# Ledger of designs, part 40: VHH binders against tRNA pseudouridine synthase Pus10 (pus10)

Target 1, 373 residues: tRNA pseudouridine synthase Pus10 (pus10), of Korarchaeum cryptofilum (b1l7a7)
Amino acid sequence: MGKPVDDLLNSLMNLLDSETPSGGGCHLCDGLLSRELGKMLRKALSELEGVELSSVKSGVSLPAILIEREDRIRANHNPPKMRSLKVTLTRLLDVAISSLTGLKVSQEPDAILIFDFERGDVKLELAPVFIFGRYRKLQRGISQSRRKCPECGGRGCEACGWKGKIPQGSVEGIVGEVMREFFSAEDYVLHGAGREDVDARMLGEGRPFVMELLSPKRRSADLREVESEINRRAAGLIEVKNLEFSRREKIRILKERSPNVKKLYRALVEVEGGVEEGELELLKGLEGAVIRQRTPKRVLWRRADITRLKRVYEVNFRRIDDKKFELFVLCDGGLYVKELISGDDGRTSPSVTEILGKKSFCSELDVLEVMVE
Key: E = the ipSAE of ESMFold2; O = the ipSAE of OpenDDE; V2 = 0.75 times the mean of E and O plus 0.25 times the DockQ between their complexes.

## First folded at step 17 (VHH; framework vhh_8cml_1)

Design g04 (from f01 with E31S G103A K105E; at its last look DockQ between E and O 0.10; V2 from the best seeds 0.00; counts 0 for: pae E 7.9 > 2, grease 24.9 > 24.2, placed apart)
Fold by ESMFold2, look of step 17:
Structure g04 (fold): chain B 373 residues (1-373), chain A 122 residues (1-122)
Amino acid sequence: as target 1 above (373 residues)
Amino acid sequence: EVQLVESGGGLVQPGGSLRLSCAASGFTFSSYAMGWFRQAPGQEREFVAWISKSWGYTYYSDSAKGRFTISRDNAKNTVYLQMNSLKPEDTGVYFCARTWLYASEPEYFDSWGQGTQVTVSS
């Protein structure tokens, strides 16, 4: 590669000389640009080894002294239409990298090569890969997001591989570790269309999510193979489906739709003192009801204490035995169904407890569908 | 006896439309959610859409979303599936189903129609 790089450098230096304010780029930079450009180009090529890319873009950081010298020349000699050294150098580096590698130059690139002339260094920034899919939680006790590492409290340590988080026990961790391996990524972030309580299942067609894979050295993979491996490793715990490549915009769309989603829940309800079939018919009064729900006591540590208005659209129920029944609720997203049942000591009204006149609580909760429009 | 009778299937060109109907009898129709599933030869039944019992909230599979519309008329005890922009991969037998449980898994549906054939020519 030495001969082609040197040939290209000669061409670039000639072009730079013709476009610089003084007509001699080396004079303005006191030779810095000529001396360092070839070395930094070779360093950039080294950074690209083993990385799968289709496109790149260059970034340039210049020492302040050089910028000030250019400004003095403008103030003394040049018309306002001359092109800056930074812009000119960026263009030349884009051409050089594209010529040497075959990669396309893009304003939305797979990677940015940052040429730091102040430090004499080149850094490679890899654009994330985004994968859309749907997840189900088949077991209770699985969080959506990763938990902080208990050893270091999030700072990073040997026990957590210096990430500050552990993958065990979460949808993000279980799914993300497999995807991280396929894409040779450094880390991952799961963006869900809402979330469910740790002790709830997520069933049906699954909850939409986008996995953001950080600093991935690979950008292609057979997503059927990725899906199969996730489902194999997570058998009985998590299931994913409908994996497809996506973009950051999908995350924004999921977040914007989240307040407008509807949810379908199944709850197993236990009633103190027992419940008769005829008493359950009173629960039809929840259909169409607007629920005044003050922030549940159990989540006050992380949520502002406000009152929310949420609608229950449809209700169905089936008695199981003298003390238990199943409740099926189609409702607005953001309604806390556990407190719809318990009443949260009057902080949620109406409630199952209020309607039955008997203390009731949710012992099992399933999200049967997340109804994103 | 619970009966679900589908109609409206047939042969159609790609890009065409069909409207399926399912006439229900033998139960209180307005107390149940209704759904459509489809099955190609040698395949498992695939969820297409369901509709809630009274408020008319709907849910669609990814393959149906944007092209199909489920609706119901409780006065006529009938559920419909309007299928637009049909593709050859939509070919199969379409089943109407009833559930007391709002779900997309076939095991939660307790009554099924005999099905109606939809064929989209390739």
Scores: ipSAE 0.012, ipTM 0.561, lowest interface PAE 7.9, mean pLDDT 85
Fold by OpenDDE, look of step 17:
Formats: sequence, structure tokens, C-alpha cells
Structure g04 (fold): chain B 373 residues (1-373), chain A 122 residues (1-122)
Amino acid sequence: as target 1 above (373 residues)
Amino acid sequence: EVQLVESGGGLVQPGGSLRLSCAASGFTFSSYAMGWFRQAPGQEREFVAWISKSWGYTYYSDSAKGRFTISRDNAKNTVYLQMNSLKPEDTGVYFCARTWLYASEPEYFDSWGQGTQVTVSS
């Protein structure tokens, strides 16, 4: 690599001199570029080793003194079309890196090489990889997101590998750990289309999600294999399907659409004092009803305290015994179904509790389907 | 108009196999779960099998478990019931139905086919 880099360096220096007034490149930098550029270029190439990329972009950071000198030159000579040293150098580095590596230069690159001429160092920043899919949560007691590390409370420590989170017992962890391995990523973040409680199953066609893989050294994988491996390791706790490569924009789309999607829920409802078959017919009053729901007490720590309007479209029920019945609810996304049942001390109205005139609570909740229509 | 049309029924000997098909039209097939029911002479319609929209999640009655397999092809708007190891007790009219609920009770299904006759006899 030595000879090609040296040749390229000479070429770059010649070009730089040609683009600066009166050979100002050398005078402007006072030999900095000649001293550091070769070393930095070699470092850049070293950073790219073992990393799968299709495109790259250079970033340049220059010492303030060079910028000041450049400004002085510009002021004194008033050159009509003088390009900045930073822009020129960035372009030259882009060409150099592309020539040496075969990587395409892009404005939306897989990686950015930051050339810091003040420190004489090069930093590689890798763009994330995004994977879209659907997950089913088949067992209760699994959180959607990773839990905070109990040792550090989220700050990061040795016990959690400085992540601040624990992967075990979460959909994010189960899926993310496998993907992290396949893509040699530093970390991951699951972006779900909505949320479910820890004690709720996610059934039907599953919940759409995007996994963001941070600083991946690999950017390609057989997603069928990834899917199979996730499902194997999950051992029946969760399932994933329809994995595909995606983009950051998909996250926004998922989050924006989630509240507007109809969802089907199954709830096991317990009624204080019991419930008669005839009383359940009163619940038909929920069909077509607009629910006024103030932010549930249990989520006030992470949600704004506002009142939302949500619609219930269809309700079905089946009495199980004197104190329990099964409730099926088709409703707007974002409706808190547990509070639809309990009333949350009047914060949700109408509610099952209000309609029956008896305290009712949800003992089991399942998300059965997310409706596309 | 919502239509469900069953086919594949017939006469088969005990221990034999049949594959039933239900062709759906008039609605977005992939948006609904599908089920199979059967009705023997003089008996009430009973649940046989249920399948989710696309995940392939299935639920079977005790009588069907281990012998019957429900499947679907959303590209063909068709749900299937593979019946193996058939018994005389399996004789009856088999119906396909659609639902948006995770349920096995007939009242939760909103559309039904005309049914296809299955007769298991020596």
C-alpha cells in the first residue's frame, strides 16, 4: 500500500498547489498537509479494513489558524472564485479514497471518514442498517424494549457491557442480539409500531418493527437465516417474520400510522360482585362509541397528561363463569384497553366498569390483530 | 358480495384422505382469519379448525388434532383442510367461514359457504 499512497499523495499535493493562489496551499498550511496527509490517509485505509461498505464520504476538520490565514489571503487578493481549502481538500480526499478502495462517493454514504488535521487523526463513522419485520409475542412477561440495567440504572457499567440495558426478557433483546451478531453491530434499537404491555401477548400477524443496527461492520446478510436463527433461539417465546432491509424513513412511517390503525384485542375481564349473562348485553353500547381517555395513571411518568378521543368499532363477549367474561374489542390504535375496562377512576369514559356499574378489571390482555383496513 | 365456495368433498373409505378447498371472493381475503366447521346429521355445527391471516397460526378441535391440517394461500384467496385418517364419525357437511376474531364459536363468524359433503363409509 505504500507506493500507491505516496504517488497519490504527491498527486494530491500538486493538485492542491494548483488550486491555491501562488502555490498558497503549502504556505497556507505551513507544511501541515505534507506532514500529516500521508499518515492520515494510511490511517483511513486501515480503518476501512474489515468493514463492509459500498460508499464513503470524507469530512475535514482544519485548525482555526489555517482558516484565518485563508481568510486573510482572500481579503488581500480578492480572488473571484477561490474555493475554500476545506472544500478542496474534502474533494481530493474523496477522490483519493475512492481510487484506493473502489468505494463510491455518496452524499448519503455507508460511512464517513473524518479527517481531523488539528489532532492528526482519522475517525470512521458507520451509518446504521435498518431491518423491517413483524414480531409475535407468544408468551406473557416479555417486554417490548430492553430493561434498564439494575446495576447502573441505565448509565452503563461493566455488568451490562456499558449499554445501560439488559437484553434478556425483551423482544428487542431477543431479536437484536441475533441481528447484532449477523451484522457485527455495536448496538441496536427496536422501533415498534406501537407498544404492548409486558403481560400482553402480541398475536395475529404480529407487530411491525424496524431494528436499527448501530455501527455495523457488515451490511449484508441472508435475512432468511437471520429470521430462522431468531426464531430458533427464541424457543417459542417470540416469533419474527418477513424480515427485509429498510430505511430510516420507515421508522417515521410506522410511528405516524400506528395510532390510526385499528386493533383487535382479547381481554379476560373479572367483575367484582359477578356478572350475569343479561348484563353483558349492555356492553354493546360500546360499539361505535367515542371514548374519552385521559392519559392512564400508570403511564404518566412517560406520557403527556392529555385527553385523547378513540373509537370502539365492534365488541363481542363470552361469559366464562359468574365472575369472568371474555371481551373482544376492535378499536383505534392507541386506546388503552385495560383502562377501557377499569375506567381508571373516571379518566376513561365510557368504560366497562361504568356501563356495568361494577368494578371490572382486565386480568389478561392480548393483541390479536393489527388491521390494515 | 362476499362469497365462500367449498369443494373437494366426497365419499371415502375409513382411513382415507380428502383435501377440502374454500375459494373466497368479494372481500380482502388476507384481512380475515378463516375457519372450518362441520355438521353431522341431527347434530349442531361444530368447530374443526381456525387459521390466522398469514402467520399460519392454527387452532384445532380435539377431534381434528393430529389428523387435520388447515392452511391457506392468500395469493389464491383459498383456505384448505387436509383431512387424513378419516373415520365414519367425520361424516358431515363441512363449511368454511371468515372472521376477524380469534374465536372458535360459530356466532363470531360473519360469512359462510354453502358447504361440501364428506362421507366416510366402508
Scores: ipSAE 0.015, ipTM 0.334, lowest interface PAE 7.2, mean pLDDT 87
ESMFold2 (binder alone), look of step 17: mean pLDDT 88; pTM 0.896

Design g05 (from f01 with E31S S54G K105E; at its last look DockQ between E and O 0.01; V2 from the best seeds 0.00; counts 0 for: pae E 10.5 > 2, grease 24.5 > 24.2, off the site)
Fold by ESMFold2, look of step 17:
Structure g05 (fold): chain B 373 residues (1-373), chain A 122 residues (1-122)
Amino acid sequence: as target 1 above (373 residues)
Amino acid sequence: EVQLVESGGGLVQPGGSLRLSCAASGFTFSSYAMGWFRQAPGQEREFVAWISKGWGYTYYSDSAKGRFTISRDNAKNTVYLQMNSLKPEDTGVYFCARTWLYGSEPEYFDSWGQGTQVTVSS
């Protein structure tokens, strides 16, 4: 491989000489380009080993001394047409890399090769891969996001690979570890259309998400195979479906639409002092109601303390026994259903507790559907 | 006795349209949410769409969204599924189902029709 690079180097130096008014890189760069270019091209080829790409773009970083010399030449000679050395070199490197590798040059590339002439090094920056899907959470006790590493409390340590997070016990971790393997990525970030409490299930057709895979060495995979492996390893804790390749724009869309979703919940409600079938009819008073809900006490650590107005559209209920019933609620997204039930000491009104006149609380919560348009 | 009777199925070319109907009797139709499911041979019943009882809110599977429209006419005790841009993957038996609950899980539906066959073949 050294011979093809050397041959190309000679061609590039000839072209560079013809593109610069002061006689090429030796005069302008004090020999830097001649000395460094071959080494850096070999380094670039080394960086591309084992990486799946369809396209590439070159980036160039030059020492300030070279930029200053170029500016001095421009000021002293006022040549009729002089391109920036950086621009010219970037174009030549794009051609060289494409010639040596067969990769297309693109303005939205799979990767950028950064030729740092100041440090004499080449760095490969990989564009992320985005995978859209829907997840179901079939068991309670699973968080959406990865948990902090218990050894370092989030600071990063050898036990967690300096990420500060562990994959166990989260949708992000369970899904992300499989995707990381398929795409040979360094890390991942799950972007969900909302989230559910750790102790809630997420059922129905599932919650939309986009997984952002960071620094992936692979960019293609059979997403049906990825889905199957995720579901196999999840062992009934979660499911994913509808995996498809996506783009960063989908993340923005998911986050912008989340406040406008409607949600269907099932809650298991326990009533102090017991509940009769006829008393449950009072709960029809929630249908069409606007709920005035101050930020629940249990989430004040992460949510601003404000009052939100959320609508309940439809309610159904089914008595389980003398102390419990199931409540089904079709409502605006962002309504905290646990506090719709408990009343949160008057911070949520109306509430199930208020309507029944009996202290009530949610012992189980399921999201049955997330209605995203 | 609760009865749900589907109709409107048939053979259609890809890209075509069908409108399924489900006539309901034996219960207070306006008090229940209604749904459509489908089943290809050897597969589990797959959620397609549902519509709420009072407010008429609708929800669709990813495969149906943008192509199918569920609606209801409480005066005629009928729920509909307008199916546009049909694909071979839409082939199957389409079932109308009733629930006083909401959701896409078959276990929440307490009554089912016999189904109507939809075949998309080119």
Scores: ipSAE 0.005, ipTM 0.424, lowest interface PAE 10.5, mean pLDDT 85
Fold by OpenDDE, look of step 17:
Structure g05 (fold): chain B 373 residues (1-373), chain A 122 residues (1-122)
Amino acid sequence: as target 1 above (373 residues)
Amino acid sequence: EVQLVESGGGLVQPGGSLRLSCAASGFTFSSYAMGWFRQAPGQEREFVAWISKGWGYTYYSDSAKGRFTISRDNAKNTVYLQMNSLKPEDTGVYFCARTWLYGSEPEYFDSWGQGTQVTVSS
C-alpha cells in the first residue's frame, strides 16, 4: 500500500518546488514547509490510527504572511497559471495521505485532516454516522430527548461528564448510549419524526428516528446486534426495530414530513362535573374540523408563539364512567392533543372543553400510530 | 392552598424600569420552578420568563431577552421580574405562575396569581 514517509516527503517537496515560480525551493514559505511537513504528516498518520475510515480529505491553514507573499508575487509577476500555495499543498497532501493509508480522497469524506501550518499541528475531524429506525415507548415518564443536566443547566460539568445532558430516563439516552459504545462515538443526537410528551406512550409501529453519532471511531456494526442490545438494556421501557444505516438527508425528510403525517391518539379524558353519553356525541363536531392552535403555554419557553392550523380527521369515544371517557383522535402531526382537550385557556379552538362546555383534562395520552406515507 | 400574589406594577414612561414581585405561599416554594406571563388587552396570555427551583437557570421569551431578568429568593418565597428599557408593547397584566418540571424542563404551569398591571406610556 504505502510508500515510505521519507520518500513521499521528498517527492512532495520536489513537486512543491516545481510548482513555485522561482524553482529550487519554496521561497514563499521560507523553509516552513520543509521543516514542518514531515512532522505534520507523521502526526496525521498517528491521528488516523485506530479510526475506521474509507475516505479522507485534507484541509490546509497557512500563516497570513505566506498568503501576503504569494499575493505580492502574483501582483508583480502576473503569472497566468500560478496555482495558490494552499490549493497546491492541499492536493499534494491528499495524494500523500491516500498513498500512505490507502484511503480514498472524497469531497464528502469520512474525515477531514486539518493541517495548521501556523501552529504546526494536525487535527482530525470525523464525520458523523447516521442510523435510522423506529422506537416504541412502552412506559410513561420517559422523555424523547435527554434532559439538561440539573447541575449545570446544559453547560457541561463533572456530574454529567461534560455533556450537559443526562441520558437516564430518555429514549435518546437509552438508545444513544448503546450506539455510542458500538461505534465508539463521542456523543449522539436523536432526531425524531415529531415529539411526544413525557407521560405519553408511543405504540403501534413506533416513531421513526435518526440517531446521529458524533465523531465515531467505528463506522460499521451489526445493527441486529445493536438492536438486540438496546432492547435488552431497555428492559421493557422502550424498544427499537428496523435499524438501518442512513444519511443526514433523512433527518431533513423526517422533519419536513412530520407536520403532514397523520397520527392516531388515545386519550383518557376527565370532565369536571361529569359527562353523559349523549354529550359525547357533540364531539363528532371535531371530525373534519380545522383546529386553530396557538403555541401551548407550557412550551412557549422553547417554541415560537404562533398559531398553527391542524386538521382532525376522525374522532371516536367510549364512555368509561360518569366523569371519564376515552377519546380516539386521528389528526395532523404537530397538533397538541392535550390542548385539543383542555382548550389551553382558549388558545386552542375548537376544543373538547369548548364543545362540552365543561372543563376537560387529558389524564392519559398514547400515540397509537404514526402514519408514515 | 396555593397562593401567588403579584406586586410592583404601575405606570412608567418608555425606557423606564419596574421590578415585579410574586409572593408565594401554600407550598414548598424551593421545590418548584417559577414563571412570569403577561396579557395585553385583547391578547392571549404569553410567556415572559421562568426560573429553575434552585440553581437559578433562567429562560426568556424573545421579547424579554436582554431587557428582563427573572430571579428568586427561596428564603422569602418570592420570585422577581426586573424589567428594564420598557416599551409600550410591554403594557399588560403580569402573572406569576408555579411550574412543574421534568428534569430541567417545564412540563406545565398549574398555579396563577391575580396579576399586576404594568402600563408603559408617554
Scores: ipSAE 0.051, ipTM 0.397, lowest interface PAE 3.5, mean pLDDT 86
ESMFold2 (binder alone), look of step 17: mean pLDDT 87; pTM 0.885

Design g06 (from f01 with K53R R98K K105E; at its last look DockQ between E and O 0.61; V2 from the best seeds 0.00; counts 0 for: pae O 6.1 > 2, grease 25.1 > 24.2)
Fold by ESMFold2, look of step 17:
Structure g06 (fold): chain B 373 residues (1-373), chain A 122 residues (1-122)
Amino acid sequence: as target 1 above (373 residues)
Amino acid sequence: EVQLVESGGGLVQPGGSLRLSCAASGFTFSEYAMGWFRQAPGQEREFVAWISRSWGYTYYSDSAKGRFTISRDNAKNTVYLQMNSLKPEDTGVYFCAKTWLYGSEPEYFDSWGQGTQVTVSS
């Protein structure tokens, strides 16, 4: 390993001398490149051990004194063939790494090797892997995001592996731990197209998400096998489907660029004082209605207190017994259905409570579909 | 008696197109949402698309998005599925279904047609 680096060193120094404004001898750098380049190349190769990559790119950080010295030469002489030392060195390091490893050089690489000539060190930064999919929550009581570690309250401790978070009880944790294992990643972040309450199920075709796998040492896997293993470990709790490799841009699209989000809900509604079949027909008044909904009291801790206008498009209902019925709602995303039912002490209007003239509340909520077009 | 009759299936080359129709009778068509499902040999029925009873909202499975279009003509009591860019994976029996519930789960659909075969082969 060390001998191929040494053999390459003389060739690189000759190429560097021919392409720099100094014209040779590395006088611009006070011998820094001669002293450090071979050592740093060996460090780079060491950093690449055990990591699956198809492509790489070099990054270069130079001491400020060298940058200033180069700028002074450029300003005073403007040599016809002059390129920046940083650019030239980066190009040569790309060639060297590719020659030593067989990796392709890419402007969108799997990894960046950062050669810090000021510190005399090399760091490997692995590009994340992104996996798109859809999740269903088949049981209530599962959060989307990981929960804080109960032992340390999020600070990090031995019980949580110093992450401050635990994987149990969340979509992110249950799905992410399987993916972390397949890709030998350090950590993960789930980016969902919205979220549902912890006590709600997420059904239908599932909620779109992208899992961002951080510092993955592996970048390829059979996603059918990943999906099967997730569904096996999470049987009865969570289901995923339609896993595919993705890119960071998908996260932005998921979260920001779909103003036409619609959702289907099923709610089990309990009515104080009871409800008759004929009374439920009054709920047809919600069809086509614009709901004026001030931010629900229960979510003020995390949402701005504003009034939103949201439309209910279609409703269906069926009576269960004297006090309960099921309500099915097709509506705009962002409408809080629990408060559409309760009225939230007048903060949501119209509401089921208002229309029936009876205190009503949602005891069970299911998201039947998240309709992102 | 509720009756849903699919038509328009057949044999097609990859990349080709088909337009499925489902003629409905025995109920007030405009009061129900409609959907399409498909079933490959040895598989359970898979959601393809649905369309709401009013306001014209549509929803598609990931496999159908961008390639298939569901539509309805309430005057003719008919729901359609336009299928473009067909792939061998789209092979199966396509079923029309009605529901008063909204969603992609088969359990929400009250009545089903007998199906029409779609075969995509090269």
Scores: ipSAE 0.222, ipTM 0.690, lowest interface PAE 5.9, mean pLDDT 86
Fold by OpenDDE, look of step 17:
Structure g06 (fold): chain B 373 residues (1-373), chain A 122 residues (1-122)
Amino acid sequence: as target 1 above (373 residues)
Amino acid sequence: EVQLVESGGGLVQPGGSLRLSCAASGFTFSEYAMGWFRQAPGQEREFVAWISRSWGYTYYSDSAKGRFTISRDNAKNTVYLQMNSLKPEDTGVYFCAKTWLYGSEPEYFDSWGQGTQVTVSS
């Protein structure tokens, strides 16, 4: 710990007085800073207790009347080197906090202390922690993201702990709840490299993701332990691997690259009227094809209605019986494979349904691999 | 009868290079993706790389990325593995495999060669 608070306060006041053109004290604030600064500084220190941080920055909010007074003084006296009270005070507070806590002052801090001099209060805002990894979804019926709370529809209520979402039955929830505990976070958000349907498994090397932990009181953990605990609690529903600390920029990278990443799918296809072995050979026509796919009807509520062009690279198939076959598709990311099969009433073309001349639908879908590079 | 015959293995110093070849017969080579696996002493067989059947799409394990290159010549019914910047950890028996699909999972492969020994040692 640095200098006692009282000593620093005196120093701060002296410095503040020296920055005032008239000298002899702060004529701008009518004693406000003198009255409140000590209390607020103590509050700031209290807010930092129990929170793991490496860096901090101060933010200052001043009453409008002080700003007006400052402007008036500036207009009347035209002082060439007059620094704004806000800037000066922010700098002084940064120095004070650093001296008292040992925390580094940074432009990209782990936390911001907001000093509100209008209300006479201090608020601590914690920067999020980001963790990168890969997840496998081994069982069907698990959503990627948390579901909206059925009671409040996402607004937040007592039933959902005011989160607006339910963690159960989701990759985000399974992974996020464990991470939230390890980092003492308020909440979390999973950012995946693409999406899969609830009824689809995610296999292979798994889907890349970044977990954003909101307002974490701890910023360090053994990620091997975190990984083990997640996998243990998941009880075979999902798996995570290769957890590492990351940054916000990784989210952007994952999302931007996702549409350009090739994916391998396995689909169980049922054909109305049945399918013969010789008919499946027609599906080779999909190889190398550019698919015109208008936004599927089932996702129009959350996606723009546009037509996308996606490529299918390779197709393999295995007839199971008179009405079913397995379809394996290597294609561009973002292609809706279920609609590639069904045709979605002509919104996707070409399609399996179109090629076979028979109504076909996907009864099972698996993401076998998300290709990297 | 499906036959896969690996060749090109041997002893090499760290930092050195090897090119493995796998000659395939007994099936329509161009209709199948091909892959390479390796097995170190006392360890399980692990995926190294695979290549698609016609478009030449490739996928690598993390350990192979940036150092190894898988390729194929359908006219010669041969798949290759160029290995550069070899490390002692790369020591093991390398196996060629065929699959009617593409991917990194062993269950996707239905035929294997006898393997070729690669030893990286100073």
Scores: ipSAE 0.017, ipTM 0.316, lowest interface PAE 6.1, mean pLDDT 86
ESMFold2 (binder alone), look of step 17: mean pLDDT 87; pTM 0.883

